# VHH binders against DNA primase DnaG (dnaG), part 37

Target 1, 371 residues: DNA primase DnaG (dnaG), of Nanoarchaeum equitans (q74mb1)
Amino acid sequence: MAKFAPVQYKYIIKAEFEIDGIVDREDIIGAIFGQTEGLLGMELDLRELQKQGKLGRIEVEYKRVGNKTIGTITIPTSLKAVETSLIAAAIETVDRVGPAKARFRVKEIVDVRSSKREYIRNRAKELFVQLLSKTAPDIEELRRELEEAYYSKQLIEYGEEKLPAGPLVEKSDEIILVEGRADVVNLVKHGILNVLGMNGINIPKSVVELSKRKKVTLFIDGDRGGELVLRNLLAAGADIDYVAVAPPGREVEELTNKEILKALKSKIPLEQYIKNLRISINNDENKEKYKELLSKVFDTKKAIVFDEQFNIIDEKPLEEIDKLPSAYGIAIDKILDNETYAKIKGKYQLILALDSNVNAQERVITLKDIQ
Key: E = the ipSAE of ESMFold2; O = the ipSAE of OpenDDE; V2 = 0.75 times the mean of E and O plus 0.25 times the DockQ between their complexes.

## First folded at step 17 (VHH; framework vhh_8fcz_2)

Design v3 (from u2 with E102Q; at its last look DockQ between E and O 0.62; V2 from the best seeds 0.00; counts 0 for: pae E 3.2 > 2)
Fold by ESMFold2, look of step 17:
Structure v3 (fold): chain B 371 residues (1-371), chain A 121 residues (1-121)
Amino acid sequence: as target 1 above (371 residues)
Amino acid sequence: QVQLVESGGGLVQPGGSLRLSCAASGFTFSSYYMNWVRQPPGKGLEWVSDISRSGGDTTYADSVEGRFTIIRDNDKKMVYLQMTSLKTEDTAVYYCAKDRWQYGTFYFDHEGQGTQVTVSS
C-alpha cells in the first residue's frame, strides 16, 4: 500500500509559477506570505494559519530557464473546501517576487482523502482480477459483469460477407442470430457477445453454414418482419433451434437489458414457435374472408380494395394499383415487392398478397399464412 | 457440489394455490439470480421466473405473470414459488436453478429431482 500525505490534512493546493527573473526559494515563499497578508482577514492569514498548524510547509520546486524561474508550489491544508479555495485564489494574486514580475496559477486542489480512496479502489480492482484468474465457480455473476465490461464495443466482422458480430461467435457453441447491425450493436452493448447479424433479409451463406455446426437462437422483432426472416432462413436450409421474440411492437435494436434477458430466457424451440403461428392464424376470426379475397384476386392480374366489413370498394388492374383509393385493406395478385409497396404505402391497414419480399409497416397476410 | 432440493408439489384443482420450496447448498447462494423452470408432460424445459440476488427484482414468463410470485430468503438459502389461480397448463415438474449463461445464452440448469405439480379436476 503506498504512503499518502499525513491524515490530518484535507487538501493540497498545487500551483505553477513563472517569474521573469532569477530568484531563490526564500524569495518565492516570502512573496507568497507578504503579498497575501491581510487579504483574507486574520482568520485566513497564511502566516497565522501556518503557526496554528492548519497550513503545512510550503514546498517549492523550481528551475531556471534563461532569465526566468519556473516551478511549482505545494501547500497542504486542514481547512475546509471553501477556505482552501480562498487560499488558492489569494496565491494567484501574487504578481511579483522581489523585483521580478510573476504569474501564479493554481493547477489543482487535491482532496487527500480522495487520493487514498483512489489508490484503494484501483488496487482492489487489480486484486479482484487476479482472484478471478483462479477457479472460483461461486462468483459466476461477477465474472460475467467484468467480462462484459471488457468486451464492450468490440464488434467484429464474420465471414466473407463481413457480417456484424460480437467477439465470441467463433468460441461459443451457441449463437444468437439477429437481422441487422443495429441489433448486434444493442446486444453487444448489453453484454450479449455471441451474437451474429445478417445485414438484411438476404440469407448469407456463412449463416447457413454456421447454423449446421452450432445451436442457433433466432432473436426477432415482436412484429411480422421477424417472421419473414425466419421463413427465408428455413427456405435456405438453415438449422434454427430456438426462437426468442421481442415484446409485441418492439424491435430488438431498442430493447433494454431486462427485456433482452427475459426474451432470451423465454426462447422456445422452433417447432413450438411454428405451431403457435399456425394456431394464431387458425384462430383469426376473419381467416375465411382473407381466403375469399385472395382467391377472388388470384390469377386475375388485378388488385381489390375493401372496407372493414370486407366489402369490395374498387378494383383495378395491377398496373393501375396507384389509382385505387385508400381503404381498410387491399388484396393483390402478385408478390409484394418494393416497387408495389411504394405505390400503396400508407393507404391501407391490411395487405393481402401471394407472397411478400417487403417488411411493410402494415399487416401483410400471404397465401402461405392461410394455407 | 451444487445441491438444490425442490418440494411442495402435489395435486390441486384448477383455481387452486400451491407454494413450492427450494433448499440450496454447495454454492454462495446470495451471489446468484435464482430461477424456477418447469417441464410440462411431453415438452422441454420452460423458464418460469427469476429473482435477483437481493430479492428486489423479479421477472416472470408471460404465461404466469400476475399468478405466480417468486421469493427468496438468503439467510435460509431458500427460494419459493407462490402459485395462485392454477390452470391445467401449469401441470409440470418444477425445478429451481441457479443462473448460468455463456456470453448471451442462458442455460436451464436444474440440479435436483424437481417437484411434481398436477392441476386436474
Scores: ipSAE 0.468, ipTM 0.857, lowest interface PAE 2.5, mean pLDDT 82
Fold by OpenDDE, look of step 18:
Structure v3 (fold): chain B 371 residues (1-371), chain A 121 residues (1-121)
Amino acid sequence: as target 1 above (371 residues)
Amino acid sequence: QVQLVESGGGLVQPGGSLRLSCAASGFTFSSYYMNWVRQPPGKGLEWVSDISRSGGDTTYADSVEGRFTIIRDNDKKMVYLQMTSLKTEDTAVYYCAKDRWQYGTFYFDHEGQGTQVTVSS
């Protein structure tokens, strides 16, 4: 449907109807013309008005519900407001369609110009913001305010998956990727308009595609959950450029404006983030746990998988390492090589090994790292 | 033309202090948040601190919080960064940058050559 009614029309009559019978479009239209004929005089005869181009085609949408026909009619008109109102009222007098009793009710008369004005208003605001960006560099504050005023509360759906997003996700060369809708809502509320939310653990295809075209900042919670998200994204083939992290223990959805801005300003390249993660794993608190796990596999020719609390879930000989389930981490009595890594790639966030000859995306901790 | 000229860098020992200065011209200074950013050797640009238009609000990166202080003088069109308890990790070229916000993204427009800060024993 055209975004706007043809320029020729000023008003659109919208009515609802209920018919106590099964009828077709022609029956409905026929009833409208037939029963309104002569009611308002020749000057306001619907057929005549259509011939003159003052009345558009009557559009009828209907569905059958049981033994009834229910639907809507739409009639565009270039008539004056008074004349349009009279026609609308006349339509409500239609009480039969064929042999069936009918009830018509005018829902509204839409001023087409009003709709256009609204469009113009909004578009003008958008264009103005664009203009300011080019011609008035010294009014940054004003530009920002106008931008926020125009976009601030408008979430959109993005992609085939209908992902929650800020309104500028396509317009911006850079986007902020967050985990969920609540994050998007909070960020948009605070004027972050180039945000895209993911729905759950499965990485949408649209996100992967978008990441290839735009610079992407992943904005994650200040907990361990964010790491999993990052892994999934990378596994799915998404291109992540930067990582922003909420304060420790905080969720993106609850952050204040100041916290959001600070986090985004403090974004770090992906490579640096990964490096930092590796360093954090080597903290004193976890070293003892790592040692314990490695000690359990040492000289056993086995692999042990464990959860986030470092509880052992399963163990198998190294020859059967590919049969182990996915888990938080794995400890192996081997120097990590390409062959072994190929078997366990993507299954674990943490790999404990005697040593490593592999450049893995996963966190790898070796004996050297914990000594 | 926007001009930002940084000064005050130098060589200091760990635990030492430096005060950086930035002279701004070519734009309405009081209309912008001002930032300090730094580029460590072999690394990308890192945000350090910002200060609001009036100077009433300041924010710091976690790495410098409690050690650095950003101040501005709108009359003189100057921004300062007082650095204390300097660490080797603070070694970088420091830039003064105008804050630019576009469609939800922050950009740091730095035009100057920066000032070198080296912290070494």
Scores: ipSAE 0.755, ipTM 0.929, lowest interface PAE 0.7, mean pLDDT 86
ESMFold2 (binder alone), look of step 17: mean pLDDT 82; pTM 0.839
OpenDDE, look of step 17: ipSAE 0.728; ipTM 0.921
ESMFold2, look of step 18: ipSAE 0.385; ipTM 0.826
ESMFold2 (binder alone), look of step 18: mean pLDDT 82; pTM 0.847

Design v4 (from u2 with S52D; at its last look DockQ between E and O 0.30; V2 from the best seeds 0.00; counts 0 for: pae E 3.1 > 2)
Fold by OpenDDE, look of step 18:
Structure v4 (fold): chain B 371 residues (1-371), chain A 121 residues (1-121)
Amino acid sequence: as target 1 above (371 residues)
Amino acid sequence: QVQLVESGGGLVQPGGSLRLSCAASGFTFSSYYMNWVRQPPGKGLEWVSDIDRSGGDTTYADSVEGRFTIIRDNDKKMVYLQMTSLKTEDTAVYYCAKDRWEYGTFYFDHEGQGTQVTVSS
């Protein structure tokens, strides 16, 4: 439906109907014209009004429910309020459609101008905020207040995938990307309106496309899950510029205003984040587990795959490494080389190896790293 | 015109202390949060600390929390950064920045030349 009714129309009559029979659109329209003919005089004859362009096309939407036809009619008019009301009332007098008994009820008469006024009001606010930013730079607080007042703290749907988002996701040059809807809700609640949620691990196409046009700050939880999200994004071809991280052990959806602001102010470039992750490998809390897993494969010429809890899922000789299932991690009794990496690329988040000669996207931990 | 003039930087040994100052002019100082940001060699801009309009609320980056203290004087239009227990990684050009919020994004308007802080043994 056009955002606005054609400029020529002032009112829209909306009515609902119930017909005790199966009828088609033409029957309904015919009944409306036929039964209203002559009721209000020639000046308010619906057919004549349509010819004059004072009455728009009658739109009928209906569904069949059992032996009944139920639906709605919409009639735009450029008539005065009184005339429109008379026509609306006349429509309610329609009591048959073909041979079937019918009941019409006017639900409302919409003033099209009211909708336009609302639009104008909102647009004016927006334009004012923009103007204020240019002409009065020393009133930042006022600008913020006006912005908050103008933009609803309501989530919108973004893209073909109908992703949860803040209302400024498209307008802003920079966006905040979060993992899920709950994160979006929390951020929007706290006035972060340029936020987009990915709805999980699957990276939507719209996110990838948007990331090419805008600067993107990935805002992740203060846990290991965020790393996986980042990896998936990069694998999908998304352009991430910055990474913001919630406090350790905290989820983005639970953060206070102060915590959110601090995290966003503390955002770091993607390259730096990746570098930091690599450095943290040396201080990994799971070093003992890594050692244990590597010890199990050491001098065995085998590979072991394990889950997030470091439980062994499967093991195979290195010659059959390509036959191992996908899992959280893999431990291999080998120096990771390009050939081996090619066989396991994308299957694991964590690779434990004796050493590495590969620049892998996955987290690689070697014996040297855990000493 | 907004002016921010930083001072107080210098060379210090690890574990030492410095006090940075920023003189602000050209805007209603008390209407803005003030920030300290820094740029380490070869790195991008890093947020260090902010202080609210009244000076009653402060926030610090994790890397400097407990070591740095931000203070402001609205009468003098000054913001200060007391740095203690300085580390080599604190080496950077420090800037005073006015807080700017636009559509959910924080910007740091630093117009000053900054002040060099070098921590070295």
Scores: ipSAE 0.759, ipTM 0.930, lowest interface PAE 0.7, mean pLDDT 86
Fold by ESMFold2, look of step 17:
Structure v4 (fold): chain B 371 residues (1-371), chain A 121 residues (1-121)
Amino acid sequence: as target 1 above (371 residues)
Amino acid sequence: QVQLVESGGGLVQPGGSLRLSCAASGFTFSSYYMNWVRQPPGKGLEWVSDIDRSGGDTTYADSVEGRFTIIRDNDKKMVYLQMTSLKTEDTAVYYCAKDRWEYGTFYFDHEGQGTQVTVSS
């Protein structure tokens, strides 16, 4: 027989009941499973959740008073707050135990790892009851509605820029820094409460100041955009301690709980992340082509544009850079500054330059990056 | 108080296998996710794997996925790390730790000395 371990709980549902009859523990438990069967769909079916270890053993304490049975139940769950609240509210719909009329009322949902239990319990119960009393949506739609309502009310504003943040960013000695509001929403939804968002391309002063007082983990998307966010932060003088990275091609705003926790557990010191980036550039299959193109423009006062095969399409003096056609890439015998970038923005996917003092949206490779 | 005792390390050649053990005491073992972390020579701690309270859900760092398997036995209060296809890059002191988060920040709390794994020719 397979081994099973007790459920490690995120929440404990505590409910009280009054039953107009004499029943035993098994009758009460049977009614809970039976009358919620099919109500929340297979993924939130209580018997299935218990089989999967996501719902703990239902504990019942009761006494018999005259012809009534009165008591409490305790249901541990490893589910998130929204799903736990759905289950808790569904338990309140149980109206019979055997032949006897019953009434169940959720007393509280205890958060074993957080201090926000009372707000979450009250708000989720209110939303669930409101939804059930007016509609009969399928379970996935109901889950989405509760998730949106819950998490939109947990965000706070931070600093003069009114940055989106989780409710515990000020209290925590360490913070998770993300690119934008959608990232903050997703992380708070999954219980990451010390998170602070930014306006990607415009590094807020409050972020830089905070980074000098607290330990910062920058949680970035798994693409080139995430690397650019880091470069912008460092250029602005922010003190970043660790980097966590979403899976390749994934954005922080779309990650599942498991992906978020894995990325945060896998964070690495900034120094190591930068070292890894330098190694990655050195292993780029096109590195020699970048060197060749930069060598060709060096000390010529020209720019050249090239295709995806690194064939030169056109070249012109730097003063005529705006007359070059759009292409895959451009190489410039100059430090990329704001004046030059304004003339080439949006025309290329790759910019090769001697150096850069610009936060370009395109990939920029400089002599230092190749060296 | 909390005690975690790692064992099973040793010297092994590349491609070899090794099984690490961690004996837990001083806390309600079945109430916690358990982790393996490692410290390569001259480097900081690196998370390796975790396992949920029941043992049914496991997660691995990309560098070890497919080669390492984390297992727990709640009756014996043990967590294991079965390592196969070992590489020189796996050389490190290995520690086990119970799960601890401060909101979105993961903290590694180890009580043991760890167990040394050395992969070399």
Scores: ipSAE 0.646, ipTM 0.909, lowest interface PAE 1.5, mean pLDDT 83
ESMFold2 (binder alone), look of step 17: mean pLDDT 83; pTM 0.845
OpenDDE, look of step 17: ipSAE 0.729; ipTM 0.920
ESMFold2, look of step 18: ipSAE 0.376; ipTM 0.814
ESMFold2 (binder alone), look of step 18: mean pLDDT 83; pTM 0.855

Design v5 (from u2 with K98R; at its last look DockQ between E and O 0.17; V2 from the best seeds 0.00; counts 0 for: pae E 2.6 > 2, placed apart)
Fold by ESMFold2, look of step 17:
Structure v5 (fold): chain B 371 residues (1-371), chain A 121 residues (1-121)
Amino acid sequence: as target 1 above (371 residues)
Amino acid sequence: QVQLVESGGGLVQPGGSLRLSCAASGFTFSSYYMNWVRQPPGKGLEWVSDISRSGGDTTYADSVEGRFTIIRDNDKKMVYLQMTSLKTEDTAVYYCARDRWEYGTFYFDHEGQGTQVTVSS
């Protein structure tokens, strides 16, 4: 049997706690080990570190005040400063002791060599902030990510249309409405559990019905394709309260957690979103060129392609639209439908049409958008 | 009880600077993202910025990006909003709030009395 080397502790983690309930020392220690398990990997697992003698006995001092338990914990460690700081951050993730809600806050990390105590405390705070910013953007954010892992396999089907949804659409007073399944998956992955997806251009009856009994935030892609989704929802009679928009050029299905939360926090009332759309078109420096080109094709049964300077390159009857060359843009004398879009998809950056039934990847401007 | 006390507002000229403060009490301050939200005259609440528990991760509304900086001090239980290059459209009552989500729905858990910022030539 091997002999164990002596262990000298280098740092002491001191944390405060407040627990909304009456608990004992062993409940507190158990919660610390249990709720930090797996957060920092097996190398920094608190139980394993204690078994190895690298983490000392957790000392708990507490008192009971009414129906609360308040106190401090002290954890000696022989680990280096960075590992000690990670463990300190993990302690702050403990939010429950037994049945009671709990809050833990690291007060300081003390160098056992007391003459350096205050230097280490300030340095540990600095490293703590840096680690949370780089490895885990926020302890609360880590909690949301763990909930997401639990719920990621629990997408449900909603309504008769079997729409993709997060598991908690019925419990929330408000829901997040997104275009499709990929959006739902991404949002649930990031802890947005009151999300409901739709099915392309068909507006489900279940969505319309739900929108009349819950507040709805429509979360759309950052390009102009999301405008079509909104128009179809409104035409179907859905009661949309707010709009959240992904960053320019981004789709909801590809957003990071930070981008999702920013977009949702930045939601605006529907009426303001519609007003902003009208102002944006009116302030577009090329608005009069769009009007001119649309007027030129109106009631001609033709399509016109144009360059970046809005000069006409080619013109053909709508029946020959697939014979037009690729260019900066195209103007057509019809409503943009799926059949027509299939013939021109990917050939242009800008599509001018009388109206649109298509969620096109390109920018689409219609007569209604201009006036 | 939970309390958030905003201060530091005032009258400034366009292009000017101002620093807002928010003193927090009655809850575990370091456990929450903190936010600034504003209410322009005659309009609804508009989210401005948030800051992570560590203070190292910040997010800003597009209208203030590059001009405002949110800062927190967990030891003092304070949140600050450093405002520069102020515009007349920044005129509003400013509130701080702790972060609260019910899954995908963002709520401001509590609001204080706010602090008035007026940007006027």
Scores: ipSAE 0.445, ipTM 0.847, lowest interface PAE 2.6, mean pLDDT 81
Fold by OpenDDE, look of step 17:
Structure v5 (fold): chain B 371 residues (1-371), chain A 121 residues (1-121)
Amino acid sequence: as target 1 above (371 residues)
Amino acid sequence: QVQLVESGGGLVQPGGSLRLSCAASGFTFSSYYMNWVRQPPGKGLEWVSDISRSGGDTTYADSVEGRFTIIRDNDKKMVYLQMTSLKTEDTAVYYCARDRWEYGTFYFDHEGQGTQVTVSS
């Protein structure tokens, strides 16, 4: 029984294909062998090469999409680079699978040795960092430096949704969840490598799944948009453990290293965050007064200032909001934005607005809050 | 063995001042950022302040900014927290915590037994 010495493959041909029909694996493989037969001479016949152990098993992964079959082919070879390239090129000449028109495209030829070298290099770095941690646990700075050097600051794609992420999302027990790619970019730039970004308002399934396995800190902008994100996450069934918030009026994507670290260190448990939000909305005995004041400004394009007893002191058009006196509170017929906030900051303890895009230091109550 | 021992807590009136001390031993003190954290009654752990290895950089939580000052003495392996203008909401057990960074995440790997600070009229 000839102990087939594990044929060390040198190269792997990776190809993609699209077939204008529904076909099975055998049809695809058959087409590859059949249509390449004789093209490169007997010496590079695929069947012969397989018999000789110079060509490995052709692996085919495919899915059916409508009336089409799409997928990938993987072919390991122990051939030289030139022969491998010829075989790869031959595969691209396959234009039919059975009666169906087909298109094959070689994506890449992988040098297995190169991949191994890269692996060794990376693994060695990892092991070195681990060793350092064990032998010199007090050399924190050096450890950090080596760790940063080891892990690439390049973004990776995570999950089926190809979400932007830091390279340590899977390795870390805790992750930072952010709203978008720009946030990920900024955090990774500053050495936060366990970050995951969401794409848009829809909560990806992969995020929900990951949240069940890891501790999650949601890092949101210093505006009210973060609350919506949190609600959506929770509604989707995600497990959020902590919430970190950017400074008021600041976006996560623009934060400095110091600001990022401060925000993360200042993270609060989800329950506490929710409590803080609810206290601001549900327990206010003055909801009816807020409604009344907002109703007065609604669709008037005015701002009204009022005292602690909610008596109106003065009113001005929004364009003249900066001319209003300091008072207990202000009601504005506008979504509170940074520009408007800059004009009224520090003048009022309470801000009533249609909505808010600003994380104000003052208490902000919106129409949504009083509904 | 890593040891952190906090002291200096007590009862003070609102507006008062306290100085907390933390004595560190069992590790290379100058190699680590040091933190003060606190746990108010019925609440989770809250970060208060940190100081860089050299002491040149300090950061404070918004709630204590301008009122608290963190300093360190690497020769004595001490960290201090000078607290001024104390408020009732500052009531907590205060801990000295060593800062660790691992795999993109920072955490406090060691804390002392804590010192009680109570601010009450």
Scores: ipSAE 0.485, ipTM 0.830, lowest interface PAE 1.4, mean pLDDT 86
ESMFold2 (binder alone), look of step 17: mean pLDDT 84; pTM 0.859

